# VHH binders against THO complex subunit 6 (THO6), part 14

Target 1, 367 residues: THO complex subunit 6 (THO6), of Arabidopsis thaliana (Mouse-ear cress) (q8l4m1)
Amino acid sequence: MYGDATNWNEDEYRESILKEREIETRTVFRTAWAPPARISNPDAFVVASSDGTLAFHSLNSLVSQSASFGYSKGQDVMVAEPERVVRAHEGPAYDVKFYGEDEDALLLSCGDDGRVRGWKWREFAESDVSLHLKENHLKPLLELINPQHKGPWGALSPMPEINAMSVDPQSGSVFTAAGDSCAYCWDVESGKIKMTFKGHSDYLHTVVSRSSASQILTGSEDGTARIWDCKTGKCVKVIGSQDKKSRLRVSSMALDGSESWLVCGQGKNLALWNLPASECVQTIPIPAHVQDVMFDEKQILTVGAEPLLRRFDLNGALLSQIHCAPCSVFSISLHPAGVVAVGGYGGIVDVISQFGSHLCTFRSSSL

## First folded at step 1 (VHH)

Design w02 (framework vhh_7w1s_2)
Fold by ESMFold2-Fast, scan of step 1:
Structure w02 (fold): chain B 367 residues (1-367), chain A 117 residues (1-117)
Amino acid sequence: as target 1 above (367 residues)
Amino acid sequence: QLQLVESGGGLVQAGGSMRLSCAASGSIFSYAMGWHRQAPGKQRELVAKITSGSTAYDDSVKGRFTISRDNTKNTVYLQMNSLKVEDTAVYYCAKGYRLPSWGYDYWGQGTQVTVSS
């Protein structure tokens, strides 16, 4: 409808605007604190993002970068330089976990491409002086690939995504929550499926290992949480309302240190369950959709589709709420020292002390 | 600039079928893609979502609608069967993340679907 000329400078400008918009809409889905044996505690953590990358950051380096950034009009977010960035997945990386607690731990990630990939943490963390290594793809030593379902003519279904992982080094297992409505138990040593957990009617958001009982718990878009026996693969209990019309997706779950207390994030509610009693003890209404939950001893941490980190006691009393930079927050990771990292919309990570002060707020540099 | 262009809407009688298409100007392989709809006087709702192989549907359309994608053509489809008058709405294509309720960052202009009795 315009003239018949093309302006190259305008095309370059349009591409720049699109790239800035892509960076702004990028999402951090999960963070994970690294084992302390190799790096100062709580210093090292890994960020999993919608662009498929894993970014390793040092808290000491981030605090130093933050001090150099200074105050800016418009409350701009600092873009931080990571210690290392690796392209881990084709498509978004949805979860990141450490398998093991010492310097021989594995760094695991899962994503939209239906794969779990794993690296030795020591190898991932070693490159502090090589620009070349920071930019290269590091070959994983472990790759687990989601099963595809065969049609009548032998054609494979599209690859289901892996939305979440739970690790159980004691049994040599990783559990995955898949987009095909199944959870899977994987043997880490062989890379093979040990068990398939079938029964959900929609994709899974979350999986949590309950090692003390040889169980896993799953949360689904179908509005139920389920408890499964790891020895048989059988569903032991369905947690959800009998009325399907009142069921809201189970987005998140956490167990306390005793593995007796379960908190479920379901729509705009937290449900607190005592598992030995099989009773819902408390329901806590939240103003926004819940996206992650975690126990901090006898306290519940929650984040969701609001720029707030909330703390509750087990009686449902609000203890604190802390403003976060992401307008929507997707995950919480708690360090044993009480430091919390939250990640969310815009590729933003906030690191918050036990006392509620912000230690640093940043976006990772894009590849 | 990324553009999403819906097509295939129109008038159809109850019990009939319709296929909607969403053509993207760039690659969709790495993204969740979804179909949302908005009926007159109601809020926009998610109808169907597809990632790199997994699909999800609203209970009101489950078993009747099928979402699919062709990554080589950067196109997403919504096959609608056994249409009801309650399915009358403007249908929107969206590009986003695994969580479709709040994770969609690009939207099409919408296409009208009208189901007559």
Scores: ipSAE 0.006, ipTM 0.404, lowest interface PAE 10.2, mean pLDDT 81

Design w03 (framework vhh_7w1s_2)
Fold by ESMFold2-Fast, scan of step 1:
Structure w03 (fold): chain B 367 residues (1-367), chain A 117 residues (1-117)
Amino acid sequence: as target 1 above (367 residues)
Amino acid sequence: QLQLVESGGGLVQAGGSMRLSCAASGFTFSSYMGWHRQAPGKQRELVAKISGGSTAYDDSVKGRFTISRDNTKNTVYLQMNSLKVEDTAVYYCARVYSDLPGYFDYWGQGTQVTVSS
C-alpha cells in the first residue's frame, strides 16, 4: 500500500500471473522415454511442447520434488525445472522420438516449421555442468526439411508441417507424416528423401513403420488409413471406416509387438484390425475424441479429449481407467518397465506406474 | 509470454493457393477464433471466423477461403484458394475476448501475403 514497494509488489504479481498463465495453457504434444529404456528403471524422458521446446526431465528428481509438494490435484500443479530445455522449432513441436537404443541414439523432433531436427542424446543430456543452461539453442546434427510444392501459378506452397514421425533404424530411415497429405521416407545418413507416399487427399496425423513387412501405415484427416509398400511407395491397401460408413479422421495408430495387430483412433472410436487377415475384429466406442493409442502387450491404451487414460483388452472390455491431470490428453509413452507418461493441455505431464498410481504430476517451467 | 503465432505467409501468384497457420503459445484456443486482414491504407477487416462448429466468411472470400481448427495441435488454419491481387494484406490471427461482433485482440505481428499478377 505504500511507496515503491507497493508498485514493485504489483509488477511482481503481474509477472507471476503471466508466467503461471503461460505455463498452465502451454500444451505438451508428445513425451518420449530416453535410452537405455529396455534394461534399466525409467529415469529420463523428453517433453515436446506447443512453444517449440524440448525439455529433458529426470523422473527421480520429479518424484522427489512431488513427494514434498503439498497440493490439491487438478488445482495446484507442481512447476518443475527441467534438466535441460532447448528451442527445437519455430512454432510447435508435434512429435519426439529416439532413433536407436544406446548412448549413441539420436533425439529427433518434428514440428510446424516443416523440419525434423536431431541431436546426439549424449550431447543433449550430458553438458558441461558449469555451462548447463535451462534454455538454449543447441545446434542440431541433423535437419530434414519438408519439400514445398508449386501451385497452379508456379508459386511455392507454405512450408508443410510435420505432424508425426516413425523411426526404423534397421533400414536407416525416418518416416514423416506431413501437412501436404504425403508421407516421406528419409535417409538419416544422407538427410535426403528416399521415397514419397502420395494418395491421401488431406493432411496426415500419424505414421507407423511396419518393418517386418517393409510397410508403413498412415492416418489422415481424409478419414482413411493406408498401408504402403516401402520399396515402391505405392498404396497396397486402404483401410478405414467401412463398418461405420462415416468419414472420421484417423488421428492415431499403433502396432503391437508382432506388427500383426493395428489399433486406429477414429473420432470417438477405436478400431482393432488383424492385418494378416485384413479384418476389423473389434470397434470400441469412446466418450471423447481419441488423440493417442498404443499397445501394452495384449492390451490397448488410449487417451483423448478427456482427462482419462483407458486400458482395454483385445475383446474391447474396459480393464481400467485412470484420471489424468490434463483435461485433454494428447499422447502416451510407455517405458518397458510398465511406467506410462501422458502429456496434454496446460503443459501438464502425468507419470503413472504399472499399477496405476501417480508417480508425479507437473508442468515444465517456462521463460 | 501469451501469444498467437501466425505463419505461412509469403509471395504467391494470382490464382494460387496458400495456407496460413496460427499456433497458440502460452494458451489454448478459445471457442471464438478469427482471421483478419489489413491492406495498406485500408481498415482491418474480418475475413473468416470459427465458433464451435460454426464458420462465417466475408463475402469477398466466401467460396475461396476455408477456416478450420485442430484442437489437438492447438492450431487454427486459413486455407486460401484462387487468390486475387486484392487479397494482398497482412493477415492476423485474432482471439475474440468479447461476444460483441467484430471485437478482437491481436497477439502476433501478423503474416504478410502478397499476391502478384
Scores: ipSAE 0.000, ipTM 0.245, lowest interface PAE 16.1, mean pLDDT 79

Design w04 (framework vhh_7w1s_2)
Fold by ESMFold2-Fast, scan of step 1:
Structure w04 (fold): chain B 367 residues (1-367), chain A 116 residues (1-116)
Amino acid sequence: as target 1 above (367 residues)
Amino acid sequence: QLQLVESGGGLVQAGGSMRLSCAASGFTFDYAMGWHRQAPGKQRELVAKIYSGSTAYDDSVKGRFTISRDNTKNTVYLQMNSLKVEDTAVYYCAAIRYTSGKYDYWGQGTQVTVSS
């Protein structure tokens, strides 16, 4: 009967608090620079997050949004408006990659739902995509679905998640690192499995194509990295201990441009391998657990469970360390111009120039 | 090192209640814990999660399901009330390390079947 004027209600307040918590607990697992990402100024990249979304951002738009940002109500990181957001997965999106290097490139993502989904990048990036997708902008052009295996008593197994992808457009293939301890080679045109790589005893964190040798490399929770022959599907080399006491997950791997040098992130160590010599050349200790590695020519970039991007030479000398905004960093993506995007805990993305300056720091807004 | 074992699944009639348990061997206090489910032929979906007293739920289960943690027993629970036929699925317990952000450990799954 006796109403008071109020400029907000309790439901709106509760939703605001829950949305703020959702944003802060979100994780960015991977970023990927969009084509044409050749030797040119970077602008477009895609962010894959724990809420199952892919968010497309323009660096120019982020810098513009950052210029308008100020401290308000204790917020220290801006929430950026993306150019486009798509719910790509039911559950987290763990990896995002571009298949191809031109305007006909596909944007691929994989996730907890055991699927790889793909879109033509041109269609994904353009505002008038709804007509091409028959007014369903969430429907992918490509869908690859992980196999379910027979479990105990003949029951169908849970759908294995896909934790990582490696693309090989020259062979028409995408390689996936699965939660069922297998890697798979997929034919992109047909959507069918070409090869299954069996031998790991626990789920895979990473897969890297070594096209020059017709091989792939996988890293597992079982504490081993493995090299596989793509023609036979057979493991040709096991790297690491089979001893349960000394097993540390192989979280990350990268090959250099020549595909002769491999770096593996395992626990709090980097292992540098010369593959033609089949020899571990260097072990580099890291203060925190390694979560991603990458080559920048003859230098190694690494991030992990610390707010730092570290750079090493091939002799293991620390060349630089740059503070990152996420307190734990899960991925590195390097643009050919030397600009790096890192993503991590709290849904935070940090874009760092070739000179080590922070270009922008943000959380992507949710759907 | 961390192992998750689910229990408490089975057959229940629509409108009934069921409690799932996830017993962890190892340290879970620095992990976010979640319950996922997968119906045959459908994608696995996050149902509920808990970390540092904070909880989140999928819209399909909000108000019906409650996630809780007993740190002394190293056990996570999912209390399911007002069950629907659509809740029929294999339910999985999962652990995500605060620092890693990925689900690091999964249980074997427990079947929940809700009859009309």
Scores: ipSAE 0.000, ipTM 0.154, lowest interface PAE 21.3, mean pLDDT 80

Design w05 (framework vhh_7w1s_2)
Fold by ESMFold2-Fast, scan of step 1:
Structure w05 (fold): chain B 367 residues (1-367), chain A 117 residues (1-117)
Amino acid sequence: as target 1 above (367 residues)
Amino acid sequence: QLQLVESGGGLVQAGGSMRLSCAASGSIFSSYMGWHRQAPGKQRELVAKITSGGTAYDDSVKGRFTISRDNTKNTVYLQMNSLKVEDTAVYYCATWGEYLRPSFDYWGQGTQVTVSS
């Protein structure tokens, strides 16, 4: 056809297809809800992806886009335009957290490049760039750089990745779980390491602050979870140690609001620990590898290498199973209103209401 | 579907050198790849990894082994120098996939390396 022949651009078509494939091959490792200054309802959240980007989305905007998308042909999942997107890391961004609970909060991310980078949330959320450009460059206020270690031959080690963070604004600290088998306590104001926690024999997957006890908990590929004293840097307890030949990695951990209950994701099992009693109270088998856990008051939420969000009580009874769009789910973030965001394989994010209904399902557009 | 195929193993005398190759068929979900080994009666261990942030090595092989990749051939190499009898193991190539990174999800079938005295 004359119109098609004269106006067809094969390069634009090819670029469009490659962009769609790039979006579909991403993994979302973490989402984080932005702190409400004086807002009762969830709206703002940030998505950390395998392409090194942080994407800011508005739930209100996503719900509106989702309602319109249902009439589109040939697409299973909508591609949503973020309010802002920045390239935070060279290589994947593994974790994103808010430091602080008010309007002066910092947005922090960590990644494969061995950096923690931080921005003022107010500056990050401000849009002064045309969507036509799609390239946002916002200089971080904070950059923490993983240490390098000397070998016997005097050469410095490569920079290890940072796999997870835990924030403790009360002590002015960020704790990091590193690929060098160490956890680190960082002073946010100075950007310096306050403490090194050395003892694991393989890289760390997770770190959780236990501020009430001045402790942190770490989970490792070495098959152990460990409790550390923040004042001394010494390991005070090894959890989940097995003398059996196959040790299962500790992929994820969460503390409840009282910081007395710990749940650990270890292989295809959840282990529920009462920390004051130093006892394992429940072991809950899961059909797939556990990738994230958290507490919702007296209930446990878990996701893993299956398209399901599971909810358990503290006795190990299954309360609900909610189907998720990612075939493998890497993270859970819970808003105080009970709304949950999950992220996973294929760059897909699912936002689920407090009643278990799907509010929206989407991929962020690429840079 | 991602598949990893190892080659280059075999028998070598102590003090010798050997290069292992790992060819990936299909999509690599990340630039993170590693070499693991399992000696008879021992647990599987990570000996070398390559990431966008660089390379890392287990202390037992540091200075003797070098990991590298050729992105045009979708191949990762392990150059092993100054081999010891204690390096005798089945060597596995692995990369992350559907499981949480940096966990290894995709594994090759393994290649036997035997170092004789």
Scores: ipSAE 0.000, ipTM 0.289, lowest interface PAE 12.2, mean pLDDT 81

Design w06 (framework vhh_7w1s_2)
Fold by ESMFold2-Fast, scan of step 1:
Structure w06 (fold): chain B 367 residues (1-367), chain A 119 residues (1-119)
Amino acid sequence: as target 1 above (367 residues)
Amino acid sequence: QLQLVESGGGLVQAGGSMRLSCAASGFTFSYAMGWHRQAPGKQRELVAKISSGGTAYDDSVKGRFTISRDNTKNTVYLQMNSLKVEDTAVYYCAKYEITSGSTYRYDYWGQGTQVTVSS
C-alpha cells in the first residue's frame, strides 16, 4: 500500500485534468497590439489573463493555426501556441499597455498583486533562450509596487490591486487605477510616485490620460468619473448621476483623438461627454453591462456582458454588431489597420477584421 | 448576500498537514475566491487564489499549499502540507467579485480561523 506507483500516477493524472480545465476557464482581461517599426513581428499582440500570464501571439501564426484547425458545431475553440508566455503576476493580470514605440518601447502589465512590471519589448519579443529565466520568466526592467496603508489597529491593508493603466511617454509617466480608491502618477525612469489622486470613495476600474490638458480621468465603483489636474493632484470635475442612491459604477472610459470627447461605460449605458462644453450630449442604452469602450475616429466601439461587439456613431445610431466567441467580453484593442482583438470569459480571444470578418478565435495554451 | 464561514483550523506540528474549508452562501454569477493570512505584528498577505481562469500562490507556499473548490457545494479549500512554524497565522477566506468591469476585488471576508504550527 505505501509507496504505490499508482498513487503517484493518480496525482499526475489529476494535475493534467486541472491544467486542461484551467485552459478552458481562464479569463482574458486585456489585449494590446505591439508597435511596428524595427520589430521582427509587426502583427504581434499580447494577452493578459486571470492566471497572471502575458502571452505573446503573432497574427500570421494564429491565422495559419486556425486554417489547420478542424471543428464542427458544438466543438470547442482551438488552443493556440503562443510565441512566448511569461509569468508576470501572482494572481490576475488586469491590464497590458505599450509605453513608447520602436526599439525603446516597454511592455507594461499590472495586476492583482499590486505591481506594475515592465520589459523592453525587443527583449521580450526577440530575446534568445540565453536571456530567459527558469520557467519562462524574463526579468522585468521596471517594477512599481502599490503603497499599503496602515489601519487603526496597526495592521497594514491587504495589497491594493492595480486594475488599469494609462501611459504618457511624453511626460515620462504611467498612471494607475488602484483598489485603494486612489489613482497614482508614477515616474517611469525613477520608479517613484509623482502624484496621488485622492477623492474617490471606492476602488477604481479605469484611468485615462488627457495629455493635451495635463489631466487624467478616472472611473470608479463609487459611480463617478473624475477629472484631475496632474500638476496639483486636485479633482477639477466630478461626472456622475445627481442621485447618489442610483449611481452606477463607471467601468470604462475612452477619449477620442482630439481629447475633447469622452465616452463612459456606466452600468448598461454609454454616456458621451463634450469636455470643453462640460456637457453630456448623448446617452446610449446597452442591453448588457458595459465592460469596455473606445473611439474609432468618429465612432464608438463597446463590449460587455454579452457576446457582441457594437459600433455606434456619435448620435447613438447602431452602425454594426458582430457576434464574439466569449459569452462575456472584457476588452477591445484596435490595431491602426482597423483589426480588432477582443478578450473575455473562457480565456477566449477573437480577432476581427476591419470588415467584421473573424480572422481567428482561440485560447492561449498554459505555461 | 454572500457569507463566508471558515473551518478546519487548529494546532498541528511542524511538517504536518491541515485542510481549511470555506463554505459560501449566496452567490453572484462572477466571482473568485482566495485565502489570506495575518500573523501578529505582520501585514495581511495573499496565500492563494482560485478563479474560473485558474490558481495563483504566494512564493512562500508554492508546492506546499493547494487551493481547490467544489462548485456543487460552494466550498473552497486550502490544503496545507509540510507546515512550518512561520505558517502560524489567522487565515481569512475572501471573495473577489467581478463587477461591471474586469476587476477582481475582495468584496467579502470571513471571520478568520487560527492555524498554530508548533515546533
Scores: ipSAE 0.000, ipTM 0.200, lowest interface PAE 15.3, mean pLDDT 79

Design w07 (framework vhh_7w1s_2)
Fold by ESMFold2-Fast, scan of step 1:
Structure w07 (fold): chain B 367 residues (1-367), chain A 116 residues (1-116)
Amino acid sequence: as target 1 above (367 residues)
Amino acid sequence: QLQLVESGGGLVQAGGSMRLSCAASGFIFSYAMGWHRQAPGKQRELVAKISYGSTAYDDSVKGRFTISRDNTKNTVYLQMNSLKVEDTAVYYCARPFGSYKELDYWGQGTQVTVSS
């Protein structure tokens, strides 16, 4: 009449299975190394996860926890204690970036809820403040909300997600790659859109700023990468064919420090472009789908749907490969000292030294 | 909390048509949605995908299936024409995480059986 204990036991069992599944399917989409600040922990970095959280970790603390874990635990992967965890998004957090390089730097995140949220890094990093908060949360200083589009009958479209960000503090801008097939330039001070970049026919995976040329580059599910003029919002160049139905998505892009070299991850290939020459100089086959790429000086780092971090030179020669703990790796972040953090499937982060040794491996905490 | 509910499945004769519906409840409907299917003893496969202004289809269903969205009803549809016995499967509605083939929400599925 009032509920069966058997039904309650089944509900409790289902909730247990759903929680276990949630843990198993939790993913770290991005990590970002914090800029040096006089009042922040040295070697600080932030982890963005599929549960919508941002977790701040100290490498020194993680290494200490890893040593303790190795002696006392029988588990395969430790669960690390973060310095702070904040619920940043309703749904997955897809990207995190630092805006600025000094004590006034902002921590920015974007996610499935169509928002960019930002905090002053100094305030975010002060753990004593969080211990005194009633709700254990920190109000964002900045909130950017993706536009919704009206249909012919006047109803609003679904909220487009924000899949990636690129920062340009020199122009006061943040660029976003949106699920509505557009990239947007946002003015950080006013929180308003300065430019809309329209032309892709499917959602965007990646955006990178090319500030030296006043351009951005975008990569799309439509199988093209595009170069845009930031002053006009016009597409300057399309890389790839609009008419090829079998064209593979452009999942990831990176520019080198000179902003003359572009690497694109497209399906199971890397394409290396010399932008001044407008020439594809190398195509590097990868055994798995590419999910992230970046430059380390004149070398290319890549990760994807395999438990490996690969390093190539500009001629396409494989220089090294390092086994990573996540079976599928979604992001790379490189510290100036050469330390790499990779994040991936299972909520696992692996921190790898410049010499290829594993400094720590851990599961990101959730709220 | 976001839930995806599939409906519209059933038994249909070869050469017939069927429309599947996927309704989202409790959250604003995402731009990126897809339909997957799993036949007995086969791997789950993506058959159709819709994002803002763009659709994509598996070669096996191209020209026969159409994915569409009704924002007013918070629903995505799969219109299936010229059905074949090989289309027999459980059909699932799902939303990607923004990563290749990673899915964050699944419905219970709806059975489609095509008889000869």
Scores: ipSAE 0.013, ipTM 0.445, lowest interface PAE 8.0, mean pLDDT 80

Design w08 (framework vhh_7w1s_2)
Fold by ESMFold2-Fast, scan of step 1:
Structure w08 (fold): chain B 367 residues (1-367), chain A 118 residues (1-118)
Amino acid sequence: as target 1 above (367 residues)
Amino acid sequence: QLQLVESGGGLVQAGGSMRLSCAASGFTFRYAMGWHRQAPGKQRELVAKISSGSTAYDDSVKGRFTISRDNTKNTVYLQMNSLKVEDTAVYYCAADYLWSGPTEYDYWGQGTQVTVSS
């Protein structure tokens, strides 16, 4: 009843509200440190966000921008200019990984559109691309497309999302955790599926390669972690409650350097498993839902639906808590030098030194 | 923030069919959409969920119910076939984030009543 509705374009109004909300709820799902990974020189990393973008940042540039931000008061978190930003996916980009460590390393991302896309890192960093023109985006070198399945009565399903990746350059493979409850082994050279891992009853959150045993591990919304043989595609072990109703989602998993220790983030708990013994040796309660876990040698790092990075020993003792700017933190990436990048809600990234001090805190530019 | 509005409930005879619709409004970020139900004197239970194109069903409805998504309309559907008296419940649309959302809690619709008569 208010106003002249004919003077307003309803589509333009709706689009402006959606853009405002997207900025307010923009999320960084993953960060990845770029090669060459020399222990004393953390520099380049890539940020994967809910708007489908990959943003390349330099730590030295971010530190310089942080110093300049001190002269422009009135903002809670600085907005950093990336070295490059590329639209990689239609819908959110959920994971980003580097495939290889030499000059021919690929930058890989996966997302809600059911694709893995890959670029040569050198070309990604240097290519001149305008993201506001649909005909002028950086063409990927590699595109892997999730299979579509027939539902009840033969209807073809919408494209399943890819929620996580694990790279195995030694076997020429990338493993994906898909929304169709399957994990897939892809041949990077041919772009074809080598193996399908079927057995989960709900979408997958995480996949981890266990190359020393020719296995992968998967974590699912169905409340189980599963170990699979890569040669047969068969499930060799199910980790989880036999009662479906008591299961909590397995959101995250990590293996230590020996690939003998597994940590699972499951609801508000960390479960530490010794895989050769097939024993759960510790359960560590967390006040918020666990969203990512990682090993730092004999210590466990975890983040989740709280503004904290926590560090535990293998006996479950809390060693440290570091405050993070995002109210909910989705991922951890650890550089060999001990520098950690965490990303989360609000498009915020914190970079934390090996001594637990904040090196920079920023939002990546969304435009 | 997500807002969910259900429609399509009502009365149906055993053996009949019904389609429920859930319209989502607001910004969508990483989440699965699902249908839950609560019968009188029972706890709320998951019926079906969908993320992008992936679907999961409770064993009690597998082969009878189908969940689907129309991204153009930002709407999730639950097609219910071969309905039984035991399917009588209030059906709730919910958004369950694949990753914990900023509030850590699922978004719920108001619920729609489905009554199956013998």
Scores: ipSAE 0.006, ipTM 0.388, lowest interface PAE 9.4, mean pLDDT 80

